# Miniprotein binders against Putative pumilio homolog 16 (APUM16), part 2

Target 1, 332 residues: Putative pumilio homolog 16 (APUM16), of Arabidopsis thaliana (Mouse-ear cress) (q9fie9)
Amino acid sequence: MANNNSFSMSTMFNTIQEILNEEPLTVPSPPSRGGYSLFHIRKAEMDIQRIFNFMTGSEDLKDDISVLDTGTLMWMASLMTSDCDYFMVITTNKNGSKTLQKLMGMSDDMDVFFFEAIMRLFIHVMTDKYASYVTIQGMRVFQQDKRELMYDQILRYACFLAGDQYGCIALNEIITDLDDPYYRDQLLDIVANNALLLSNDAYGNFVVQHVLKLRDSRCTRNIADKLCGYCVELSFKKYGSYIVERLLEAGDVPMATVVLDLLACKTEMLIRLARSEYGNFVVCKALELTNEILTADLFYGLVNRLMPYRHLLHRSPRSKIATILDSMSVPN
Key: E = the ipSAE of ESMFold2; O = the ipSAE of OpenDDE; V2 = 0.75 times the mean of E and O plus 0.25 times the DockQ between their complexes.

## First folded at step 3 (miniprotein)

Design a04 (from h3h with E47M E66M E70L K73Y E80I)
Fold by ESMFold2-Fast, scan of step 3:
Formats: C-alpha cells, structure tokens, sequence
Structure a04 (fold): chain B 332 residues (1-332), chain A 85 residues (1-85)
C-alpha cells in the first residue's frame, strides 16, 4: 500500500532541521543600503529606541506615517531590520505589527528591507499572533517575485505551521488568499497528504476543516482517502466529528467513504457512536444524506443496524436518529 | 507566572520523552501501530511545550522542544516504513 505520510514526515524532518540551523542574530546584507561606520552604528542604536517608541505607541501617533518622505521611511525601515531581535520585538507587539502593515507596500525599495527580514525570521514571524499578520500583508502588497518566494516558504513549512496555535490561523488565511493554482494546489496536497495527523492535532484539525470548507473536489477526495478507516474514531471527538460531517456533505465519494466506515464497524460500536455527544450528529447526517440522494443500499444498511436499538436512541432527548427510524413505520 | 509556565513545559517534555522511549521499544518489538499512537501523543505534547517555551522566551527550552520534535519525526518515518513491510 502506498503511504504518502512517509514523504510528508521527511519534509517535516527537513523543516525542523532548518529551524534548528537558523541563525536568529544574522543582520541581512541589503543590496541597496550602502556602507556604515562605527559612528553610524552607535547613532543607530540610540535611534532604534526612538523607532520602538514610535512603532509601538498609540494609533494617534501613527496617522502621520502617510506624510513621511521617502528618505525618512528608508531610514526607519533600515533601523527596524538592522537586528533580528529588534525586528521581532516590533512585529510581535500588537501596535508595532499594525504600524508595519501600514508601511508595507508604500515603497518597493523599503519593502526589500521588510521582505529580507521576514524571510530570515520566517518561522518565528509566522508562529506569532501579531507578527504573522506582517507576513500575510507582505503576501498581499509585495511585488510578485517576492510573493512567490514567500509562497515557496509556506509550502516548505506548511505542516509545522498547521500544528502551531498561531501558524494554523495564518496558514488558513493564506490558503483562502491564494489564487495561483500551482501554489494553491501544492499547499492543498500537503494538507490532504497529512489529513490523518492534522485531524488528530489540537490545531491542525482547524486547517483540515478550513480546507474542506473551500469545497475543492480533488482535495476533499484526497482527504477522504486518507481518513478512510478512521471516520468512526474521529466521529467520537468534537472536531473530528465536524471533519466527518463535512466529508458527508462533500459529494458522493466522500460520503460513501464515511458511510462504508460506519457499516464496517461492529454494531455495538455503531450504537455507542449514535448515542455519543458528537457521533450522533454524524450518524444522523449519514441517514439524512443517504435517504435524500436515494442510495438505498447505504441508507437501509444503516437503518437495519440501528432499528433493533431504536428504543435506546429515544431515551436521548431530541434525537433526530430516532425520528428518522420512526418515519419508517417499523416495530421495535 | 513564568515559573508555572517553565514547570508546565518541563512536565510536557518529560512526558513526551517517556512516550518516545516506549515507542522505540515497541518498534523493536514490531508493534508499529501502538508506537505510532504514542508518537502522535508525544508530538502533541511537544508542540504545546514549544508554545510555552516561546511564551517564556527561553531559547534553551525552545531548542530542546524543537530537537525532540525532530526526533519524533524520525521515529514516525521509521514506524510508517516498518508498517509497510
């Protein structure tokens, strides 16, 4: 049996290895910044504190950004990106992040400084609540050549980002914004190839749910294929049940994958699922959809297995499953 | 508090190490499915520990969590390959 998870794990391995080998204190060598002296270094250290105060201050102090001349903007960009730690302090600050987002896209020459800093600190920026929005803004306003290099980094780090509290949110926003079919399809393939691991992850499940909401038929079928054999296990879990319900709604092939998993499990486990807090919604939806689309074999397969236990299902207030079974006019 | 964050991160790392060591023994015994379950649990614990380490701003702890995540990826790859044999 082919298993694409082995390739995905190797990609994750390479990603983490690169993060461990990253030099966080490296100052980017900008092609257009020009030379500096010891005098300029000492002055820049003092000026960095002034830039911090301006960037992280209240919104009222930032209204004047749009009237700053090109020379002042270039000076500010150079100072903010002169040291990785300083850039991170600004980007991880709520106000600093917002101010950086306003500065981005104003000048291509200035954007070079921000782009190089983001690329050097990519994982650190993408896994922070406020700094991740700076990268998302860059993907919206930078020139196409820079955006494509940023897309390459997203592909490289996709699985790591999916497992992170803030990285998963940023990844979902990027997935929504991607209109380039090459990068979009590659990113969707990475999510689908890792669907089993991500569906069981505290944050990765939100990425799988988000991708299913896009209603991309190819990706949804790939996810269904990867979750085949695990639909019952997932349906007992809060977020796993949401994923399985999405598969049931996603067309004939994903629906059949879920229903066949339900039919393949032991009757005792199917009844336990139908009575469970989250699984009852999955079983109910499977019955409703198989009845609606006239897949008689699948519908009656479920009915025949649930009907002998109809009374147990009625003991649960507001059970839609019991209501469906009752509509068949079959005695206990 | 920073002390509570540090303690919680260390507890998560210690538990993940125990699960990884049990998973290694299971792989030696050919029990790949049980090893995979333990490695998935270790991965989740280490991701949580990495988040807490970032919140604390402790570079040694961040590095340790990431080193262990790398090791989980190696063990997961080994287990998946062995499962196919």
Amino acid sequence: as target 1 above (332 residues)
Amino acid sequence: SPEEILKRAQELIDKARELMEEARKLLEQGDTEKALELLREAYDLLMRAWELAKELGDPELIKEAMRLILEVYRLLDEAIKLRKE
Scores: ipSAE 0.000, ipTM 0.255, lowest interface PAE 15.8, mean pLDDT 77

Design a05 (from h3h with R40L E47F K54M E66D K73L)
Fold by ESMFold2-Fast, scan of step 3:
Structure a05 (fold): chain B 332 residues (1-332), chain A 85 residues (1-85)
Amino acid sequence: as target 1 above (332 residues)
Amino acid sequence: SPEEILKRAQELIDKARELMEEARKLLEQGDTEKALELLLEAYDLLFRAWELAMELGDPELIKEADRLIEEVLRLLDEAEKLRKE
């Protein structure tokens, strides 16, 4: 049966499109935005082209940012964030991103400009290879009130980011760094609730795998619950099989969920799985773990289903399955 | 339809039998590498036939596919031993 996740994907994309078309965030402007004349008198004569050259130049040319006075740094921060295109050109450049990360956290007043720009361009920044690290740095160095607003945006866009080539990498970094129990648990719940969709996605599967590596028992059990009925289908796929193997390793309840799916499928599908490029590792691991923890009903359930067809499983790495089955045979 | 599944399974078995017989002749001629290629192809065809037989629920067809799979595996073991000599 060709079950398609297109309906759930379509619903998510419609929701994301609505979010992306939302009115821009309005934040009260600090009074200092109108007062940059004093910085010109203090040698703040740098134009956007010079700022770009400074920010994106080689490390050798940017020996020490601290040589710049506070007024110049504030002027540069204001100018860099005054236009979305300027900010994106700098943040999407490898050296520009690194230099901007060094400027962040130096001054709360300067961080206001970076925070506002990140919030306005959140999706664009988070889905770029280099710019996403600017947002991650903000979550590490900004004051708590700003970090919480950034966490709210992560929760809002979590599923979209998980499905993006660079967004998934950034999301995984954020999940690793996030120690606030409220935001961490909410983010883990979003991943778990969407585990089936994400496990079948080209990039979202990496987020599910990353979350399972955290070994959060509640989240892992929620993921297992959402993948119940789909463990066989996933096990035929390269990354889906990795997710199923992690569930097998994650404790008694997730292991039982996987093994019960294997026992519930048709015999021809189970044997096809055991012989498949990726599924053979899942079946082998299920046998090894159920035998190791002496879960006799599950172990012998698998053995009894596979034993009549052990001759189909003698090729490496399927030979490991055959070896286990042969050890259960009465010696002649 | 069940008739189409049965026909497809039988076609796969017939093709596998042809490949196995050609492979046996190649083994007699000392061409173990070509024999291995044909036996691996026969193995894949027989496994697909077995899957279809299981879906159909035909016990005799399941037994026939299973018996042939055991036979092709024996021939593969023989071919591997000859190749290594």
Scores: ipSAE 0.000, ipTM 0.277, lowest interface PAE 13.6, mean pLDDT 80

Design a07 (from h3h with Y43F E47L W50Y E66W K73I E80D)
Fold by ESMFold2-Fast, scan of step 3:
Structure a07 (fold): chain B 332 residues (1-332), chain A 85 residues (1-85)
Amino acid sequence: as target 1 above (332 residues)
Amino acid sequence: SPEEILKRAQELIDKARELMEEARKLLEQGDTEKALELLREAFDLLLRAYELAKELGDPELIKEAWRLIEEVIRLLDEADKLRKE
């Protein structure tokens, strides 16, 4: 939808006069008649400031929304979305964001203004701590046709949003809320196709972890396939190790993909991984799960590679690996 | 073909880099509105390059396109701050 969210002062003046039904000296439709007075420009500026103060004020002001008439609400919505900077100042403010979320869904006519402003500023809104919740609310309360246009934007920017501090949080909530199989499957495919990049990212790893928690068989297998060959490298890293642990927990096929990567690496590398800050948890979990699932070849494959070096693993206070290996030794 | 996809992605990235450099120069000169116009165009080109990189399955090209997308958004944020002042 084409949206002009940058009103001239003349346009704002005319909008205010129409909604409030005030009679200035030059009410007629052609606004060039006699020009615009400083008084009229100043009044519009003061009204914008009042809206900012109301929207970004204390928590107690939220109850005041229920007493506002439709004309006043439409005027406020029109004015606060008339300029990108106005909308962003309100949406990036904690109280402003919360107040906007309450206004959204109250009327379809008002929602048009908010939808158009969000679409114009989509990336900026989605990557802000407070403004991202305004977009999430729109995805929940707007009419279906508007929500689908917003889903299209999410698909377009999904990988970028996954790498953002606040975008990743918003993206995860949207993934959880998606009922439409088409948009859900497309979004999951984007995450899976970018799993290696995202798993190595400070924020994208949370999106991969979230998707794995959904236990979507197709998506989980696609993620495992994309990470095949990289499980050892990832396991040495804080965020990568979390992903690998989730793959181990995600079922027989993803678990086997991880364990086969462990078995394919050199013994020296496997011992270093088992002793490492993050990798010890991966190796421990691989042993525990292969034992539980009765995957004897994979379990004994790991045990046989680690057993000769169990004395090196015993010195780690946090390691359960040594305990597992010791349980396999024959008592004298 | 994969070669055609790679070439197209490279051309989009090269054009986006050119626009971003022009925009940086305009920001230094105080022409914030023109800089924003060029940065929005660069952003669109980079999103297209990113989609082609994903289709190709080239991890290095995907990383390069993502890095440039992050950079263009930081420039857009900088331009918006300058416009407010």
Scores: ipSAE 0.000, ipTM 0.120, lowest interface PAE 23.0, mean pLDDT 79

Design a08 (from h3h with R40Y Y43W W50L E66L K73Y D77L)
Fold by ESMFold2-Fast, scan of step 3:
Structure a08 (fold): chain B 332 residues (1-332), chain A 85 residues (1-85)
Amino acid sequence: as target 1 above (332 residues)
Amino acid sequence: SPEEILKRAQELIDKARELMEEARKLLEQGDTEKALELLYEAWDLLERALELAKELGDPELIKEALRLIEEVYRLLLEAEKLRKE
């Protein structure tokens, strides 16, 4: 019984603890502006509490941002990012996150403050439900040099983020948006290289599923290679079965990898899989696709192994397997 | 609760064992059709027990359910073979 990878999970937990305990990155001093001092004379002083109230107010306050001058916005950005706790209070608030996303990309000078704060708090921002969207926005609107530094952090922490409840969602958005072929290919390679671990993870499975939906031929073949020998085990599980179904749909080579795993398993395992809550969809899809593509050897390999048990398979809920087998049977 | 799930899984396993034992006696008596009916019922109960065992994450209960599924499967194949003779 080697189905729990407790040693790998222990190693992963130790890596997570090391990441969370890392010292904040050194932040360069904000740029000086000669005209900035005049702001305090022209405008009423705004403190951190006023900024919090403004940023975390209703979504309608986004329209009020358009009336603020550049000097006021720069001052607010500087104050919001002056302390890690201030920045996190704003970014982890639903409205604060949305408002901050609207401010990002408005000026390169403001983006320096946001970029530096995000880099200092990278893991904490990426693993929060609302704050993660701030980092995603930065990946979309910051200048190339800043985006590349953020890509480097994503590569460094990709497996940890994939295993996190909110990090996996953010990682999937970044994977979709990432058009730089160097960073995209490196990120896809990390996912593929860890496909077995991630497919068995509560959150990592969503990353594998998402990557398969992109239909990147190279990455999909790499994932199929890593999951070869494990397709039956995965097919008994809800999300594992979804991954296996996607491999069946992903082209001739990934489909063959799955079907060969089905044909290599013991007959009792195959029949149990065909009757199981999730595995019946995998076996059904394998039959349908091998028949549609006219992969006769694979189709009849499956039919011949399932046929003796077709009456038992009729007892499975709304399974097409028995119907397919009945269409092939000779009553004589 | 986990305790209620465990009790339900055990009830399903116990009922399946009862049906399997009755099916064995029917096969000895040549009553193949009735034996098949009981074996199919036992198989369904064991698959439900296996799902509950997986929900609990109890390795020993999962192993026991799988062992019994293999046993009912062997009996089912024997009974189906006899039926076709």
Scores: ipSAE 0.000, ipTM 0.240, lowest interface PAE 16.3, mean pLDDT 79

Design a11 (from h3h with L36Y R40E E66Y K73M D77W E80F)
Fold by ESMFold2-Fast, scan of step 3:
Structure a11 (fold): chain B 332 residues (1-332), chain A 85 residues (1-85)
Amino acid sequence: as target 1 above (332 residues)
Amino acid sequence: SPEEILKRAQELIDKARELMEEARKLLEQGDTEKAYELLEEAYDLLERAWELAKELGDPELIKEAYRLIEEVMRLLWEAFKLRKE
């Protein structure tokens, strides 16, 4: 049967924790983000514009490049981080986020202000379209001790972030950028360990897809292991089918895991999958790749299961399955 | 309306049953090609009926449509066996 239960963030959190046998993650209550005063908004716009003008020298008539002194930079950092609501107004503004990103890494003393503000509001900055890039920039340019504390927070909240519309994008950027093998492997392990829940989530599936695109053999095999037994169910779904196709493309063990799931299901289910809007691409790819890689037992296993029913597949204009089966229908 | 969905699903099931019975007679006569055509049509009708049954949320109708799909598949396998002999 099709799973008609929708996944909510709360449900996903509880289910992930049950699978991991961990205590449920407690998400901090957000500060008030609605109803920032007009004064705070206008002040933020003015401060952003002032900082931008200083950085570009647009009002300077001198030939020399104007460089802001340490005192001016420290004053700006202190001003922007003095209040959590004000910092959020700046970071969630497109130009404010861009401006903060340029200021980060210029001074270790100044970075302390930005780091502390980010850490106080970590979940809220990570789940905003523009503010998340301020945090990503900090992980690129801050000193190692600060970056490690930020990595620890990413590991702590990885599943929550994966399920958020902007958090998943930020998490994918972090996964791409993270060159520390310890933290990268830990993060990849968290994604793999939660692959079933994430693959069924509205946003988490993008994280699984992104990780598979990295072509990390260990992580891909771990994802395949966690999705073993669920490949048929996933293949009926738009994004689930993309994940299953990625596992097939990885070859070796991941491909075998998918094909064995196809071979283990009831024949009626396999034919329904082959005829379905998304599953037909999975079955077709399984046939093409097992034939190409010369895994004869898996290829002929699929052919033998589908061949008696090729007439149900032959009339579908979307499927190449019938063409492959027809080429095998006249063995001498 | 739910009544219209139920009526449509039953009509699809009834027509599929007629096609399946004709296909059985053709298989007894050794006419596998015509049997394949009828079973393909029956499968398409039952697939539509099964989707309507799910939309209606009627567990008994869902089971009936799916059982008939399994029966069509069994007849297709019998036809395949006869052709390979």
Scores: ipSAE 0.278, ipTM 0.759, lowest interface PAE 3.6, mean pLDDT 81

Design a12 (from h3h with L36F E47W K54D E66L E70D K73F)
Fold by ESMFold2-Fast, scan of step 3:
Structure a12 (fold): chain B 332 residues (1-332), chain A 85 residues (1-85)
Amino acid sequence: as target 1 above (332 residues)
Amino acid sequence: SPEEILKRAQELIDKARELMEEARKLLEQGDTEKAFELLREAYDLLWRAWELADELGDPELIKEALRLIDEVFRLLDEAEKLRKE
């Protein structure tokens, strides 16, 4: 046993095994069906705390789980998923989530219980820090028919999840893992179609940024198209400025979309942006990238607009822009 | 190799922690502009670390990167609040 494995956890595991052996079922009936007697229901209620302690324990459960017979595993899966509140208490627990992830994929018959519970509680599971990984694991190990139904739920709730503190993280992992081009393309289209809303959101901006990092030319272009006309407005905002910087880095077409928005705005607004907390990084990056890839018209368009106001840009400690402009006026 | 990817991800996480700690000190000193710059860099490093952790399939490393990203958001909100005062 490892140095933190306890005899009380091994005893608990043996107790669960003994309880299940008293009433052996090779395939336990779902609690919602007439397959359970009142005696079995009451016995399950008494066993719930023991199973909870087993599932949420900090010990390595791999060796213990590997010796459980199919009937015991099916019984445990049935008990854990019989009550929505009980399932959520297990899945939102760090160790409970981790243990459930290990049980998933071991048996297609057992996975039916986990799949049904996840589908019933989809939004609640997806918006929890630990429970969301149970759903992600299901999308990795369940059979294709179940995975496709889960993908449908992701598509249905994509914007809601993108705006959630934990849902956005889970959504990004799903986007990375999603190999099916049908579901992947639809999910990317949903992100792109909502790019303006998401780019202004505290959590949704990470979904847009993550999608841009995939270097999917179609999706990146769609995002650029949806943000066209809004790049200056976004660049004044903390989260929006991150997205605009990513568009500048994403290739010639997205970069041009951003720079053309900068050039289309009033000079007063451009100078205010260049002096702003977030916008100065956008203007600086636009200058650096247009100069680097020799898009002379775009580079000199920006320089010509900023140069008359160089003195105002020098007043800010953030004046990397002023440094670039100064290099143009003293070409040595 | 998986070992090299793990080392790279850990280096990114360690660098991000250093930047976050420096940003905290700058926020205590009222230097919100420099703090914001360091937090942006930390955010980018953690995002890269998360991507590498996902490639490795290392759940603990993924969770650590995500925990630190949550912390960066908290510090960014603190920096913005302090800047406005």
Scores: ipSAE 0.000, ipTM 0.138, lowest interface PAE 19.1, mean pLDDT 77

Design a13 (from h3h with E47Y K54Y K63D E66F E70M K73A; at its last look DockQ between E and O 0.09; V2 from the best seeds 0.00; counts 0 for: pae E 4.9 > 1.5, placed apart)
Fold by ESMFold2-Fast, scan of step 3:
Structure a13 (fold): chain B 332 residues (1-332), chain A 85 residues (1-85)
Amino acid sequence: as target 1 above (332 residues)
Amino acid sequence: SPEEILKRAQELIDKARELMEEARKLLEQGDTEKALELLREAYDLLYRAWELAYELGDPELIDEAFRLIMEVARLLDEAEKLRKE
């Protein structure tokens, strides 16, 4: 989009740098009577250090953004986005991130600077706990054409972001906020298609859990289909067991997928799962939920498989399963 | 209200911290099974707090709840290691 016969962002950055560089080195010290004020800064007198201090400084000063003229704001935006390292230092700063979020959406002309910088530094911004919110804000307030380009980047890097400690947090917020059904469905499809890998990942499991809690019927069914046949394997694992528990909670169809996997496995495996470190929570939840929603075939299928081993299950200190089974052996 | 959501999130985090501390003591005693129950309860409380933090749009609270969830995961790894001994 830049670098044709129209005005170039690079040309404007170079012009601003030239203006700063043209300031005579022998110019007298700033006036002792008042120095400079952000509210009285002329474009030629603005410098990078003043912008940094404004962006990362007092909350009170940021409330006064509306009193700065449009030209000053445009010049500030162009200067702080002219250098990747400088932009990243501002965006990864708690106050700098908040200030940028307030500036975004104020004018389409100014948003071009922020958009270009975010796109250039997309992965670095998205994997930082404060900078990622600058990108999320852009997705909320920028014009449609810019938002769609940002959505394309999210689709491209979705699996990488899901596996990152801050990227998974940002991705979950984007999934919740994304109102464009085309891009939302595409993103949900990427999560579902990678559900097995993500369910076993230290960070990706939180993306799968988040999606299951949204109760999106299409995506939930796709995740259940993708995890079908793997529910027992996942239930033995720390992160996988949480996913299987969320799947049990996600509705009748995904619950049935989990329970049918439990019923399809050999009795040895089911008893081992019921006594295992993580699997006992899955089996307990499966019993509780199938009993609660009165899915008699599934509930009694589990009870009939576990009941002969009730005494063995009682020997485990985590004998909630045994307690449930005991309640079934007395006609109440 | 935002104040009410914040208060609920903080109460959930505080209760989770208490459960995590009790779980650490149980792990020191070799009672891995009781520790696991408390850690799973702490996880559920922290996950609820994390959801509330998202509603507030508070990056610090989101990060705090997430860090505690990861600390529960670390304690679960410790419990698993002790059980395998």
Scores: ipSAE 0.500, ipTM 0.821, lowest interface PAE 2.3, mean pLDDT 81
Fold by OpenDDE base, look of step 4:
Order: C-alpha cells, then structure tokens, then sequence
Structure a13 (fold): chain B 332 residues (1-332), chain A 85 residues (1-85)
C-alpha cells in the first residue's frame, strides 16, 4: 500500500494562501458567493505582475533574493510555474533566466516547481537563447532523480537539440558538465552514431567537434568508424574540414581512417581536395602528422599520390603541401 | 606561439563585440543595411577567432567564439526580417 502522498499543488497553494491571509481579518469578507471574488483575481493579477517585475528587474538581484523568506520564495516559485506561458515569458527574458538560475538549488522543495515547468516545456526551454541556461543550471543543481529524468529527455531529443542554434550550445555545456558515466556514454554514443548527419549540419558540426575535443577514445573511434568513406567529402566543407583534422589528431586509428579515405579516392578528387580552400589544410595536416608518427606507409602513400601533381599544388598560394613534397624530392 | 595565437583570437573577439554592439545600435535606429554589413564582418572575425581557438585547443575560447557566432547569426536574422518589413 504505497501511500502516494500526491502533495497536490492545490494544497500547497491553500496553505500559502492561509499564511498570507493571516493579516488581521478586520475587513468584512464580502459575501462568499462561491466564485473567485474579483478581489482574489485582482490580488492574483497584482502578484503575478510583482513577480514578473522582480524576476525581470535589475541584474543585481542577489541582494534582493537574500532578503526574501523561504515561504515567499516558495510562493513565487509556485506561482511563476503555475502557467506555462507565464513561465516562458520569465525564462526567455534575459534577467528572468538569470534570476531563475539563482533561485534554483536553494531548496529541493522549490526545485520541484522549476523542474516540473522545465519538463513540461523542455524543447521550448532548451531551444531558447536565455531559457536554455535554466536547464543547464538545473542539470547542475537539481537532485539526482530530477537530473536523470532530464537526461532521458536530452537523450531522446539529442539530434534535434544538436541541430538547433541554442540547443547545440546547451547540449555541449551539458556534455561537458556530465558527471554520470552512464548518461555521458549514451549521449556520446548518440553523437557518434549520428556523426555524419551532425557533421553536415550548420550547428550539429559543433557538437561533433566538441565531443572530439573531449578525447574520449571510444567515442572518437566510433566517430571515425561512422565517418569512414566520407572524410574526403567532409574535408571540402568549412566545418567538416575541422572535424577531419581533429580525427587526424585523435590517435593512430582515427588518423589511419582519414588517410585511408584520402588514399582510396580518385586522383582527380585528391588533387581537387589538396587545392581546395579547406581541404588543403586537411591534406597538409595529414602529411605533417603521418611524417611525425613515422607511419611511413601512410605518409609515403600520400606523397606518392600527390608528387606527380606537385606542379599543380605550387599554384595554390596557401598550400604548404608543395613545400612538404619538395622536401621529400631527393635532388637528382 | 600559443600565446600569440590566443592574443590574436582575443583581439578578433573584442573587435567583433564592438561591431556587434554598433550593429545593435544601428538596428535600433533603423539602419538595417549598415547593421548587416557590420554583423557580417563580426561573423567573419568570430569565425577566424574560433578557428584560432580550435587550433589552440582552448575549450573556453572556442565556446566564447561559438556563443558570439550564434548571437551574430540571431542578429543577422533579425536584421533581415526588419529589411523585408
């Protein structure tokens, strides 16, 4: 017999109203016809406006929050989270978001209200410029049970968030702050499994780059495996070129994967890449790194493919590739 | 040197922030065309800063540059909307 003490928000509202109504009852109660009196509606409206002004007011709210008693803070939290539209107006506001982030983690009981509101509006919050930081803060300060439920939502929507202008930033921050290996590994696996899609996305590419920078060996290898056969195509792209360069730097296996893709492509494509705006850096980096690691087979593979066309590479003013190739030509 | 690259990246970021602030003022004044030019310049500077930050492997600098790029992108979208109205 699990006593689901469903602490009904209505009971907390009633108790807080009882505490706030302990002002001396000397004003004759207008006759209690059973409807919300116009007075209660006006008081609620006034309270909503006061909360809005407090939440969206001056940036230096630290001093103002410290003066508020726990009961008042709980009341405010309950009221601001009672309506989704009202909560969104506060959380999408620059100051409102900052104030909310300060209120979060002050009390586990208060955090229930914030957590529930965030969960109801999860995608809207995570894809907003200011509100996304509320979720990031929640992932830091909420109790583990709440964070786990938020992780489940992040996992569910990870690719969507990665492709969003603000969601990708929030996702990167969350990935960085993740202290739970289970959820971290799952999120890294999602990024790795979708590495090609994300690497071709205007925002998702930053998530892949961020994840590669974390230097998780398992994740990096999985990304290399998923990008195998696509490294040449990616290397023509502004962001894709950086992803491929990071794979070259990530270790012998990822480096070999990239170099093998470069060696597997048609000679015309490789020369086009080596002369391209972004691809020249990738090819140069591949030559530099393979020469340093004494991976002679990979290095000489690239050199042998490029050497016959060195004269075409010299015409590219930004290409160090020609200089590398010339250094390898034994003066006959 | 890494220090020189860091300094250069920071200089680009600082210049981009100045351009972004000027662009915001221009948008408020209704000079959308000039705002768009400044925002495009800011975007190019921030991209270079991000590239340098990425070369350094400095996570904080990358994140800073990236956040600013996203803000420029937002401002560009706003400016384009205002130009069509």
Amino acid sequence: as target 1 above (332 residues)
Amino acid sequence: SPEEILKRAQELIDKARELMEEARKLLEQGDTEKALELLREAYDLLYRAWELAYELGDPELIDEAFRLIMEVARLLDEAEKLRKE
Scores: ipSAE 0.028, ipTM 0.487, lowest interface PAE 3.6, mean pLDDT 84
Fold by ESMFold2, look of step 4:
Structure a13 (fold): chain B 332 residues (1-332), chain A 85 residues (1-85)
Amino acid sequence: as target 1 above (332 residues)
Amino acid sequence: SPEEILKRAQELIDKARELMEEARKLLEQGDTEKALELLREAYDLLYRAWELAYELGDPELIDEAFRLIMEVARLLDEAEKLRKE
């Protein structure tokens, strides 16, 4: 098989080097080899190496894109997308990704080549540090029919992408850029419906946190509902504790949901949480955020449960909670 | 406004780096409670920097913030192990 679908860049590089070391195609040499410019070469005379040099070159050479004729650009798009390895070498390069993003949206006919390459390589592109931004740019500039097909793929792979170190970044960017309520609501619903699983994931928790920061009331309510009853469990965990803190900050209803969960557990468990590596920060933030007139019932609910044990909290490494409780002293 | 966003993101990253360095020293000294506190603060700063970097659309800044967040997670693991010893 001619197509190498390996995730290894080393394997792709070796394959491309083999192609580049083949005998040149029968194409006439340009009249001059010195001072060579992409601006003045014929389509049939271009080779993949010249395209690689142009696409991955420094910004000093990028001003040349404005002088290329439409025929040359179309031929470049066709050639760079003609082979999966060519496309991946260009898009996984920092400069190649940036240059490709500038080419995208210039012509609907040219965009067909980019769209088809992205869709053929969707998972490889979406899980790469630089190539994922090529997909994001397509979501911004492609025609609506192409964007809808891309959204379908995003929805299909959303949880897989959320669990990937680069996929979660790309997914968050796509969530930020969504302008279609149909796809936006579906994507947010997928994140919310999987919130418990994602909240425990090293990368998925960033997606949940990002969605909470959007201040979408429906999605925030859905996440709070799915996590209701689990906030104490989550607060013991490295990643889960961040989610609980984000819920506390997300508005009055999610904050109440968290605090009521904390108050619903037995006092022994609440004290253990307040003394734990991650849970102490949740309890402290809950006290700080509820210390207002409108939330006084929640605040004193927590204080009344913690106050009898303030000596234990004072002598533990969780002195911030003890400091808050000490400020509640009764006058002499 | 983009210039202000970049300035703010860099300030958050710089502060987070200082907190992480202080936390590393505290872990060497065995003060895991204070180290955990600093690491949680650093995480919050870096998450905000990460969001500002998304607004700028700068892949290098996004990656810098994200890698620092993952380093905070590693230091939190180290702090938890030391506390349980």
Scores: ipSAE 0.183, ipTM 0.617, lowest interface PAE 4.9, mean pLDDT 81
ESMFold2 (binder alone), look of step 4: mean pLDDT 89; pTM 0.882

